# Designs tried in a protein design chat: VHH binders against Putative methanesulfonate monooxygenase ferredoxin reductase subunit (msmD). Part 4

Target 1, 366 residues: Putative methanesulfonate monooxygenase ferredoxin reductase subunit (msmD), of Methylosulfonomonas methylovora (q9x406)
Amino acid sequence: MTSLARADDLAAAPLARENCAVSVETKSGVFGFDCAPGETLLYAGLRHGLTLPHECATGTCGTCRARVMTGEVDVAWEEAPGAARFKRDKGDVLLCQTRAVGDCVLRVPAEVAAKPARHQIPAYRTGLMENIRRLTGDVISFEVALSAPMDFDAGQFVVVEAPGLEGARAYSMVNFTRSADRIELVVKRKPSGGFGDWLFGATAEGAKVKVFGPLGRATFHADEHKNLLMIAGGSGIAGMMSILASAAEADHFRTRKGYLFFGVRTLADGFYLQEFAQRVVEAQGNLEVTLALSHEDPAGADHPDHPGVKLASGMVHEVAGRAMAGRYDDLIAYVAGPPPMVDGALRTLITQGGLSPSAIRYDKFG

## First folded at step 22 (VHH)

Design s2 (from v5 with F34M)
Fold by OpenDDE, fold request of step 25:
Structure s2 (fold): chain B 366 residues (1-366), chain A 123 residues (1-123)
Amino acid sequence: as target 1 above (366 residues)
Amino acid sequence: QVQLQESGGGLVQAGGSLRLSCTTSGFDFSDYAMSWFRQAPGEEREFVGAISYSGGSTDYRDSVKGRFTISRDNAKNTFYLQMNSLKTEDTAVYYCAASYYDYKWLPRQYDYWGQGTQVTVSS
């Protein structure tokens, strides 16, 4: 009777019992903030107004890399993809996955400000999930009724935590409203399950969730008076919908042009098509929408059921690159989607399109 | 202390060549992708080219492809930009930059920067 040695519950490093003082050494100077027990260093810093580097804020992108110089910390997700190449012996951590056990000093190799110049300081809220609906076979839309109104800029996202589910997930707002009591979010179901699977369950409707935000810097501002290039893949389209809504509200396309490229695998994987058609009409010819099909060749140049939506074959960043050749003037580019798609798009915009760095705004979502 | 120091800049006639060097210290050079950026007067800093941490891959902006070549010597903690067939539009301050493992295309994605070296191409 060989006693199967119970894999010793790697005793989760004890969390702090009280707030910890955190010092962050940056390229811009040294900043300090308090971190609550169980709170990640990133969220703690962000809610204090620090402009700490981040993209996904959920362990995937690696942008919030820091080095622990002194003090003890706990890493919530040791196998986070964003930390895959980290040398643990040197104290490298992801701020979004690290909690303070005691007072600590961190080094962040980035420019940081004490407060955002334009964006809202993110905060914790609770919400109720409502109006869960299927958009496609693997894409779900849902709303969150927030415990308190949230001001956000179009293109920003929130992090959502659901009870009983491990980890936080980042979702871009689809809608745009000032002092929003309700936000609309989109989730693409992944084979690995988790939050996506839960959303298909009967228990998701009416569930209470934790929300942190708004986050992200890929934001639209009508007062910049720029043409808009939007390149999106998968759930990355959510932020673009928000941008379109904000642009419409501002009557932006009366005088400016918009180009939206939405990457999907097949025609059947497209969603928000009616909304696109409507936005195109509203823009009176100044908005072009192209659905890029990576795994199917379209029968024609136009969507058969949605007038004003164009079809193209190829990866979305390639389709955009071809279509936008010579048309990059007075333009801000927004890129959102899976990391490989975003990287491809950035490469195209920089190396081929010649866009200035300040003209490119992006979010990477895993 | 992290240091990146560019050298090799100067005045050259159009069609000429220059070789820039970036010597580094204070960080694990072999773990970083290295890139060259440039900034012309009145313009934003722009991506020129990059080399992966292993030296196995490179990337360039289209306008310098075939003319510029990036290489690295990990034993010397130095990487290089060979510039051939220089044009007047190549006039700029050239900066070396380091990013962790993978090279990137935006300045804000890089961890460390040099002070820059002036390259002037005369007609």
Scores: ipSAE 0.824, ipTM 0.941, lowest interface PAE 0.6, mean pLDDT 92
Fold by OpenDDE, last read:
Structure s2 (fold): chain B 366 residues (1-366), chain A 123 residues (1-123)
Amino acid sequence: as target 1 above (366 residues)
Amino acid sequence: QVQLQESGGGLVQAGGSLRLSCTTSGFDFSDYAMSWFRQAPGEEREFVGAISYSGGSTDYRDSVKGRFTISRDNAKNTFYLQMNSLKTEDTAVYYCAASYYDYKWLPRQYDYWGQGTQVTVSS
């Protein structure tokens, strides 16, 4: 009887005994919210409907930078990559890694608003890990059966906390459905990644996890009636799968075009290839899928086993840049993957493609 | 209080040159990458170019490569945009922006902004 770790066992010992009052000074004014013991300032603010700045929400990107003005706080992950250049002596912290010890005031150098719609406000849920499967040598897919249905937009992600593992991990939904009671997520195993290793263990199946979301602003909306450019690397493909599913449901490719570029190292590292082939067929010629190989040269222009999937050599953002030359009209671009890949893609889209900032949506996953 | 103040804008003929300056105060200038953005009437604000916090690297949009040069003087807390071979399509309000350590390509990724300076290139 593998003792299902109770959700209560997932939280590190609270530093505070009671809720703390948090005030954030922003470019848009001052906002206040309560922070629960052990809760990070970012998640507390977000669940209260504030649009606090964030990208990864897990300590990597640095977007949720703030300065502690007054009060005592605790930083959960001092070595977080997003805080590597912070001046600790000046009170700089990541909101996603900071917990309130007492009432505190922070300065956030960003525009912030209160979200009016309740369905857009992220919330805590519990979930059960199910159907863990390997897609490749280093990529794992799993499902989470949620304690309560979740509405989300295609392209959004959730943060997952697993028992016995420190820190939260961000994962994009692969599937798309209204009022989802189950979400599918993808993880790329990293050499230093405890969560990836844990997923390969027998204890992961059936494990109770904490889920926070939905999060992210790289969302697809069929009513925008735009062509879609999707550039993904590694696990960044997850959000693109969700977008494709939503687009299919909306019959988006009946009148609009889609371009998907998926970056992998070698042909053997490709996954979701059958799904791509099916989506291409369903789109009746209006969806192009290209697998970009960064460490291998393809033998031909098409995938040998999956008709409709094109092959190209190079980094995915470079491949996309070459292929999309002159074809940037009426597009929304979605970019997701490792930070260097995302930055490369953003650079290409802005400096070469000339896309407007409002036409670019992205997620960085560390 | 954080301040970024652009100067050097004005009217210039096509083919001419202009040098913009951005003077900063209220933050550690040497820790910030600096960028120029521009916004033409009816258009979104777009990336022009950037320089790293140390001045060791720069980046530009393709349409201004070879014509525009960005530099900085950390001792003076000042950031520059040298614009040569100006074209009518370069007409815009030019903004100075600051991001912590690394420069970025999207406006929403920057922490601080100037008020802008008008550049008009006539035919």
Scores: ipSAE 0.824, ipTM 0.943, lowest interface PAE 0.6, mean pLDDT 91
Fold by ESMFold2, last read:
Structure s2 (fold): chain B 366 residues (1-366), chain A 123 residues (1-123)
Amino acid sequence: as target 1 above (366 residues)
Amino acid sequence: QVQLQESGGGLVQAGGSLRLSCTTSGFDFSDYAMSWFRQAPGEEREFVGAISYSGGSTDYRDSVKGRFTISRDNAKNTFYLQMNSLKTEDTAVYYCAASYYDYKWLPRQYDYWGQGTQVTVSS
């Protein structure tokens, strides 16, 4: 990803020296909020309790698309992947990559509510990086000790900005607890992923980071009393760990079924396998976990070191589609991972599986 | 203002054919993927099929694949659904919807919607 010193711009007020009044025209009405100097329009609206559209919140997905109708804005990342097909001359922008220069009006082609009942309002926090652990050659877990407690629902994520690194990255919470003083996150290293490289550099322990959240609407609630389908790729598995922790706390699998499909390339790329095996035992036959191997054909149906974890060959969304035939009764599907995996899962569940749209919750991470 | 207007609905016998049209205004049609959704009484809107902004890619729910054909005419800002071999289970209100650039499979992923046209299949 490319950005123009985004972290330094957020710490300073280079464009506006005072708050700007922002108005958004939406399908459900017109809403106003103040945007602080250097703050993105998305985060400003979200922290004022508006349910502005977003998925990644970091510039890669395009869901936070809006059109500037009047006023001055600054686009912090002109080449953001989520805006690759926008018509700039018509004022199209990503709310998550746009800052106010002066008072402005934008059109948001979505339904938006202000502070709906039971809505969690995201907030800025700082945190200290702690307990950095390598899970595989390219996967690291770490904790953030938060400057203030955070309530979150299982499946939610935060965005994290590290000092001296360009861009914010979204990470789902691995843990689940109310009023959390700490969050646990997991990162998969990418060839040009600056945050992952920073974590591997071992200077990250004890470093201060900026955290915004909780974010995300792909959440698990035990009081909905549903069977669970969980489909994850890459670091998208983090939210499923949080969902399993919440379900265990509620004893959810005593009366409900769970199905987890975790896509990795090869058997050696799997992680959290001991945790999954333990959850399978605790669920007494009501939780099934399958590791889907896109680049390997397993010798048998069970993991050699974790017999409670099943193995299958194929892309995770195809593995899930085959395994779940006839098993969609009274369930909610949670899908998390890279955009191609999520799109494949949505397509499979809708066109082949026939799931109701309201039964599908997802997060895309670019 | 953005508007999508469906037409061509009506009553048809099972095994028959019907062609729906969706005329659009107020946006650059060639930038949008277009989809048909349908809704039976008491049910959620469900995906029927979609076509990419360029017309180069289509997708359909399995239960209609081979019977329904989607097409678009960007010069006329119009989007079509040809329905053949109709079954009583195809009875629903049919909606056209627009999403910027790529088509999607969930109603909440779409930017703009028409008001719907009733299709009733009898036998």
Scores: ipSAE 0.725, ipTM 0.916, lowest interface PAE 1.2, mean pLDDT 88

Design s2 (from v5 with F34M)
Fold by OpenDDE, last read:
Structure s2 (fold): chain B 366 residues (1-366), chain A 123 residues (1-123)
Amino acid sequence: as target 1 above (366 residues)
Amino acid sequence: QVQLQESGGGLVQAGGSLRLSCTTSGFDFSDYAMSWFRQAPGEEREFVGAISYSGGSTDYRDSVKGRFTISRDNAKNTFYLQMNSLKTEDTAVYYCAASYYDYKWLPRQYDYWGQGTQVTVSS
């Protein structure tokens, strides 16, 4: 009677009981930082000021790929999409999903600086969820009252951890204000998304959450004096709203042009339409907003209820490509949304539009 | 040590052809998509074309479509850029780059780079 040792008891490697020393070997040199128990290597490095590579910071994009050279680590989410192709036997990990069990050395195949050149160093805060409201059937807006004011650049995001929910979620700020006590975030509900479901529940209002940020490098700066091309899909529109707000504050569109393409499935899936209309008016003709419908043909070229919002049929990156033909001069492109959409847009902008790499900024959100 | 070494560059007349090679070592070549970038004087490094890790897919910038072809030989840890019908505007330093599994279109998305090889197309 050979007792088949149940493989199930692979006891989660105990988390470190104390801070661990982490060393990262990068293209720019070797950097060291401490990692708190339960903290991911990415967040630990970022809060120390290192410019570690990341896009989503939540296990989806794969940008924070590293290789464990020495030491013991724990991977919080083994099935993370960003790690789907990793050869685990070689020590490949996502920094955003990896916790130190002991002192460890990792190789990061990226340029890294000891501190950000322009952006704020991210930090931990607590927050209270407030003013949860439905924008559409599957899109929710909510605010987070922060424990301490946060400075951020338009286009940045934060990671939110909710009680009782596993994992962190990345959300772009919708609003823009200096020393923000409150941030507005947008969530698109996914069928298997625990956080989305939680938000739709009665228990989310007033809930205390953990917030880490600001994160992201797809930021708007009025002092660059560039035209703006914005391509967004789904919740990716959030960062664009922040950019528009910042641009408005800076009176950017007095002398510069803006082009916003927002991809949705159907007309009914559109949101922030009134805000778009207002921004168009405020820009006095220098901002064009197009809603791209991927699963519906618009009846006309203009939104029936929101003057100044144009309608087009097709994938948002294709719509943008067609509309922007010959118009790529002196602009910075911002791209935000699901990874496939972002990649499609990047491809279009590079291969067809001929944009320079420095003119393209993007965030990938799963 | 990771190494990417370009070769095959040189001076060629407009309408001519060149074949660039990139030989790699120090990493699992078969797990990486390979790309060619180029940088003209005073310009940013720009995407030319790419091939997937398996060689099953390729992509090119529009200006080189139909003229340039990328291929790879995983057994030799080498990939290639065949350039036909060269134009003066193709003059640049050409770089090979590697990205994990999938090719990308931005330089910052790539893990490893070569030192570059000069291609000059004269009128």
Scores: ipSAE 0.839, ipTM 0.948, lowest interface PAE 0.5, mean pLDDT 92
Fold by OpenDDE, look of step 22:
Structure s2 (fold): chain B 366 residues (1-366), chain A 123 residues (1-123)
Amino acid sequence: as target 1 above (366 residues)
Amino acid sequence: QVQLQESGGGLVQAGGSLRLSCTTSGFDFSDYAMSWFRQAPGEEREFVGAISYSGGSTDYRDSVKGRFTISRDNAKNTFYLQMNSLKTEDTAVYYCAASYYDYKWLPRQYDYWGQGTQVTVSS
């Protein structure tokens, strides 16, 4: 009867019992804020108005890298992909995965402001999960009825925490409205994704969730009066839908052009196709939508069921690169999707397209 | 204190060559990808080329491919840009930048920057 030694419950490092004072050394100066028990350093700083660097805010992109100079911290997710190459012995951490155990001093190698110049300061809200629907075999859309209205810019995202699930998930708003009391989000189910699996279950409808946002800087503003290039992969299309909605509201495509490239594996993996078709019609020829198929060759140049939606074969960033050759004038590019796709797109836009850095806005979602 | 110092800039005739150097201190050079950026008057800072932390990978903007070569010497904490067949459009202030492990495509993604060195290519 070999006593299976119970794997010692790695005692979760004790969380702080009280708010911790956090000091952040940045390229712009030193800033201070309090961090609540169990709160991540990133979220604490952001809710205080600091423009701390972040992209996914969920441990994948690595953008919120910091070094702990003094104090004790707890890392919630040690295996976070964004921290895979960090020097742990030197105190490197992801702000989005790190909680203060005591007062601490951090170094962030970035420019930081005490308040956003244009964006809303993110805040915590509660929400109710509603209207969960399947868009494809592995893509689900859902709505969150928020406890308080949220103002956001098209292209921003929120972080959602579900009860009983570890970790936070970032989702871009699909819709656009002022003072939104309801947001629409999209999730692509992954084999190891607990949240995705939960959404596919019967218990998600009506569930209470915690929401933090709005987040992200890849935002659309009609007053910039620029043509729009949108490159999206998978659930990255969500933010683009919001941008399109905002653009439509502003009648942006009356005078400006839009190019949307949506990357999927096969034709059957496409979603929001009816919405695309409608937006194309509304734009009266100034919006082009291309569905890029990475694992299937389209039978024709146009979607068989949705007039106005073009089809192309290849990776979405490659398809976009080819299609946009010579058409990068007066343009802002929006890129959203998996990190490899985003990186590929950024490379294409910079090295081939010659876009200025200020003309490129992106979100990396793992 | 982190320092990046560019050198080797100057005036050169079109078709000529220059070699820029970036000497670094105050951080673990071997853990950082290094990149060159340039900024012409009235223009935004643009990516020129990069080399991975290990030196095993390089990348360039299309307009400088075949003319510019990037290298690094980790023992000397120094990063280089060999510029051949220079053109008037290559005139700019050249900056070296460091990003953690992987090189990036946008300036805002880099951790550290040099002060820049002027490169002027005359016709």
Scores: ipSAE 0.773, ipTM 0.911, lowest interface PAE 0.7, mean pLDDT 92
Fold by ESMFold2, fold request of step 25:
Structure s2 (fold): chain B 366 residues (1-366), chain A 123 residues (1-123)
Amino acid sequence: as target 1 above (366 residues)
Amino acid sequence: QVQLQESGGGLVQAGGSLRLSCTTSGFDFSDYAMSWFRQAPGEEREFVGAISYSGGSTDYRDSVKGRFTISRDNAKNTFYLQMNSLKTEDTAVYYCAASYYDYKWLPRQYDYWGQGTQVTVSS
């Protein structure tokens, strides 16, 4: 299981008892940082301002692949999905699942920068769980009152670790505000997911959690002056809510168009629909929102209770591809959701839509 | 010391054919998906097509589908692009790229790149 790094807390043996010097050899140079006892190499490097490669930060995607060149490390989650095809006898590891035992050197097959412009440096925080609300039978929203304010860009996420549960989970912020004292998150319950089960139980309200962030580079910036395409599945809708909030603050839709496609199974599974309808009204015709139903054919083109929300049948990436044909001018696409949905959307936008690679930003997690 | 080297580029008339090769060394070729990208002057690198690490799956940009064929020979650590019915808009520098196990559609998702080979299609 993946664990959120614990600053100054107990570490599992055979972990280091004091800070270790870590060196990473990258395509753009060699960088060093200190790694605290029990801390993962990924989080240590990120909090020192290095842009180490990652997508999920929780062990599932494989993007934080590195090779140990010298020194000894401890791998926290040997069966992590992101490491399933690694050559472990060659020293391949996931930075997000690896802790230093002593000073070590790793090779990272990526371009890495130190504290580049517009870079939000993530930090450890704690927080208190508040305002836990059921949105559907398997979707719950909650807030975390943070131990220290967080600056984040719309589209970013955090990793959260609940007390008594092994492993951290990645969640995109739903809200947007500068120097946030709290963040709003949304979770879709998984059949085997302990965090979702914990949230549905009686003890989650008021509980203390660990938070690391902000993370993610799929960010919205109104001063880029682009039309927006947003494609989301499941809890990936959270980042789109944050983007819409940021766009509203900037009055972005006065001169630019927005298109949001939100994939759910059935009409009853939709959530945030009132919020979407309000954003459509505020945008005065420049924002379109479509709920894509993978397991239901809608009776009409408009949501019966939320007229500003359109309905379509199909997988969200296919619905978006059909609706957006010929309409990709001057546009940035934001894609967030489970890996198969994100891959389908990336394929559609590139092979059929012809979008420039630099116009596509995405978060791939569950 | 990873190396990818493209070859087979050159000048060809519209409607003609050309075959590109990418030879590789310094990594476990059979563990990597391989892709061709191309770049015209002033443009970003764009996806042309890809083949899975095993050779069992391929994908192509719509504008080249049916005209281009990707293949690989894991015994020779070599990756190929057969280009038929060439058009002037196919003129570009063609790059081979490698990604661990799964192919991707964005250049920034690839681990290793060749130096490129020029393909020029005359009217």
Scores: ipSAE 0.682, ipTM 0.906, lowest interface PAE 1.5, mean pLDDT 88

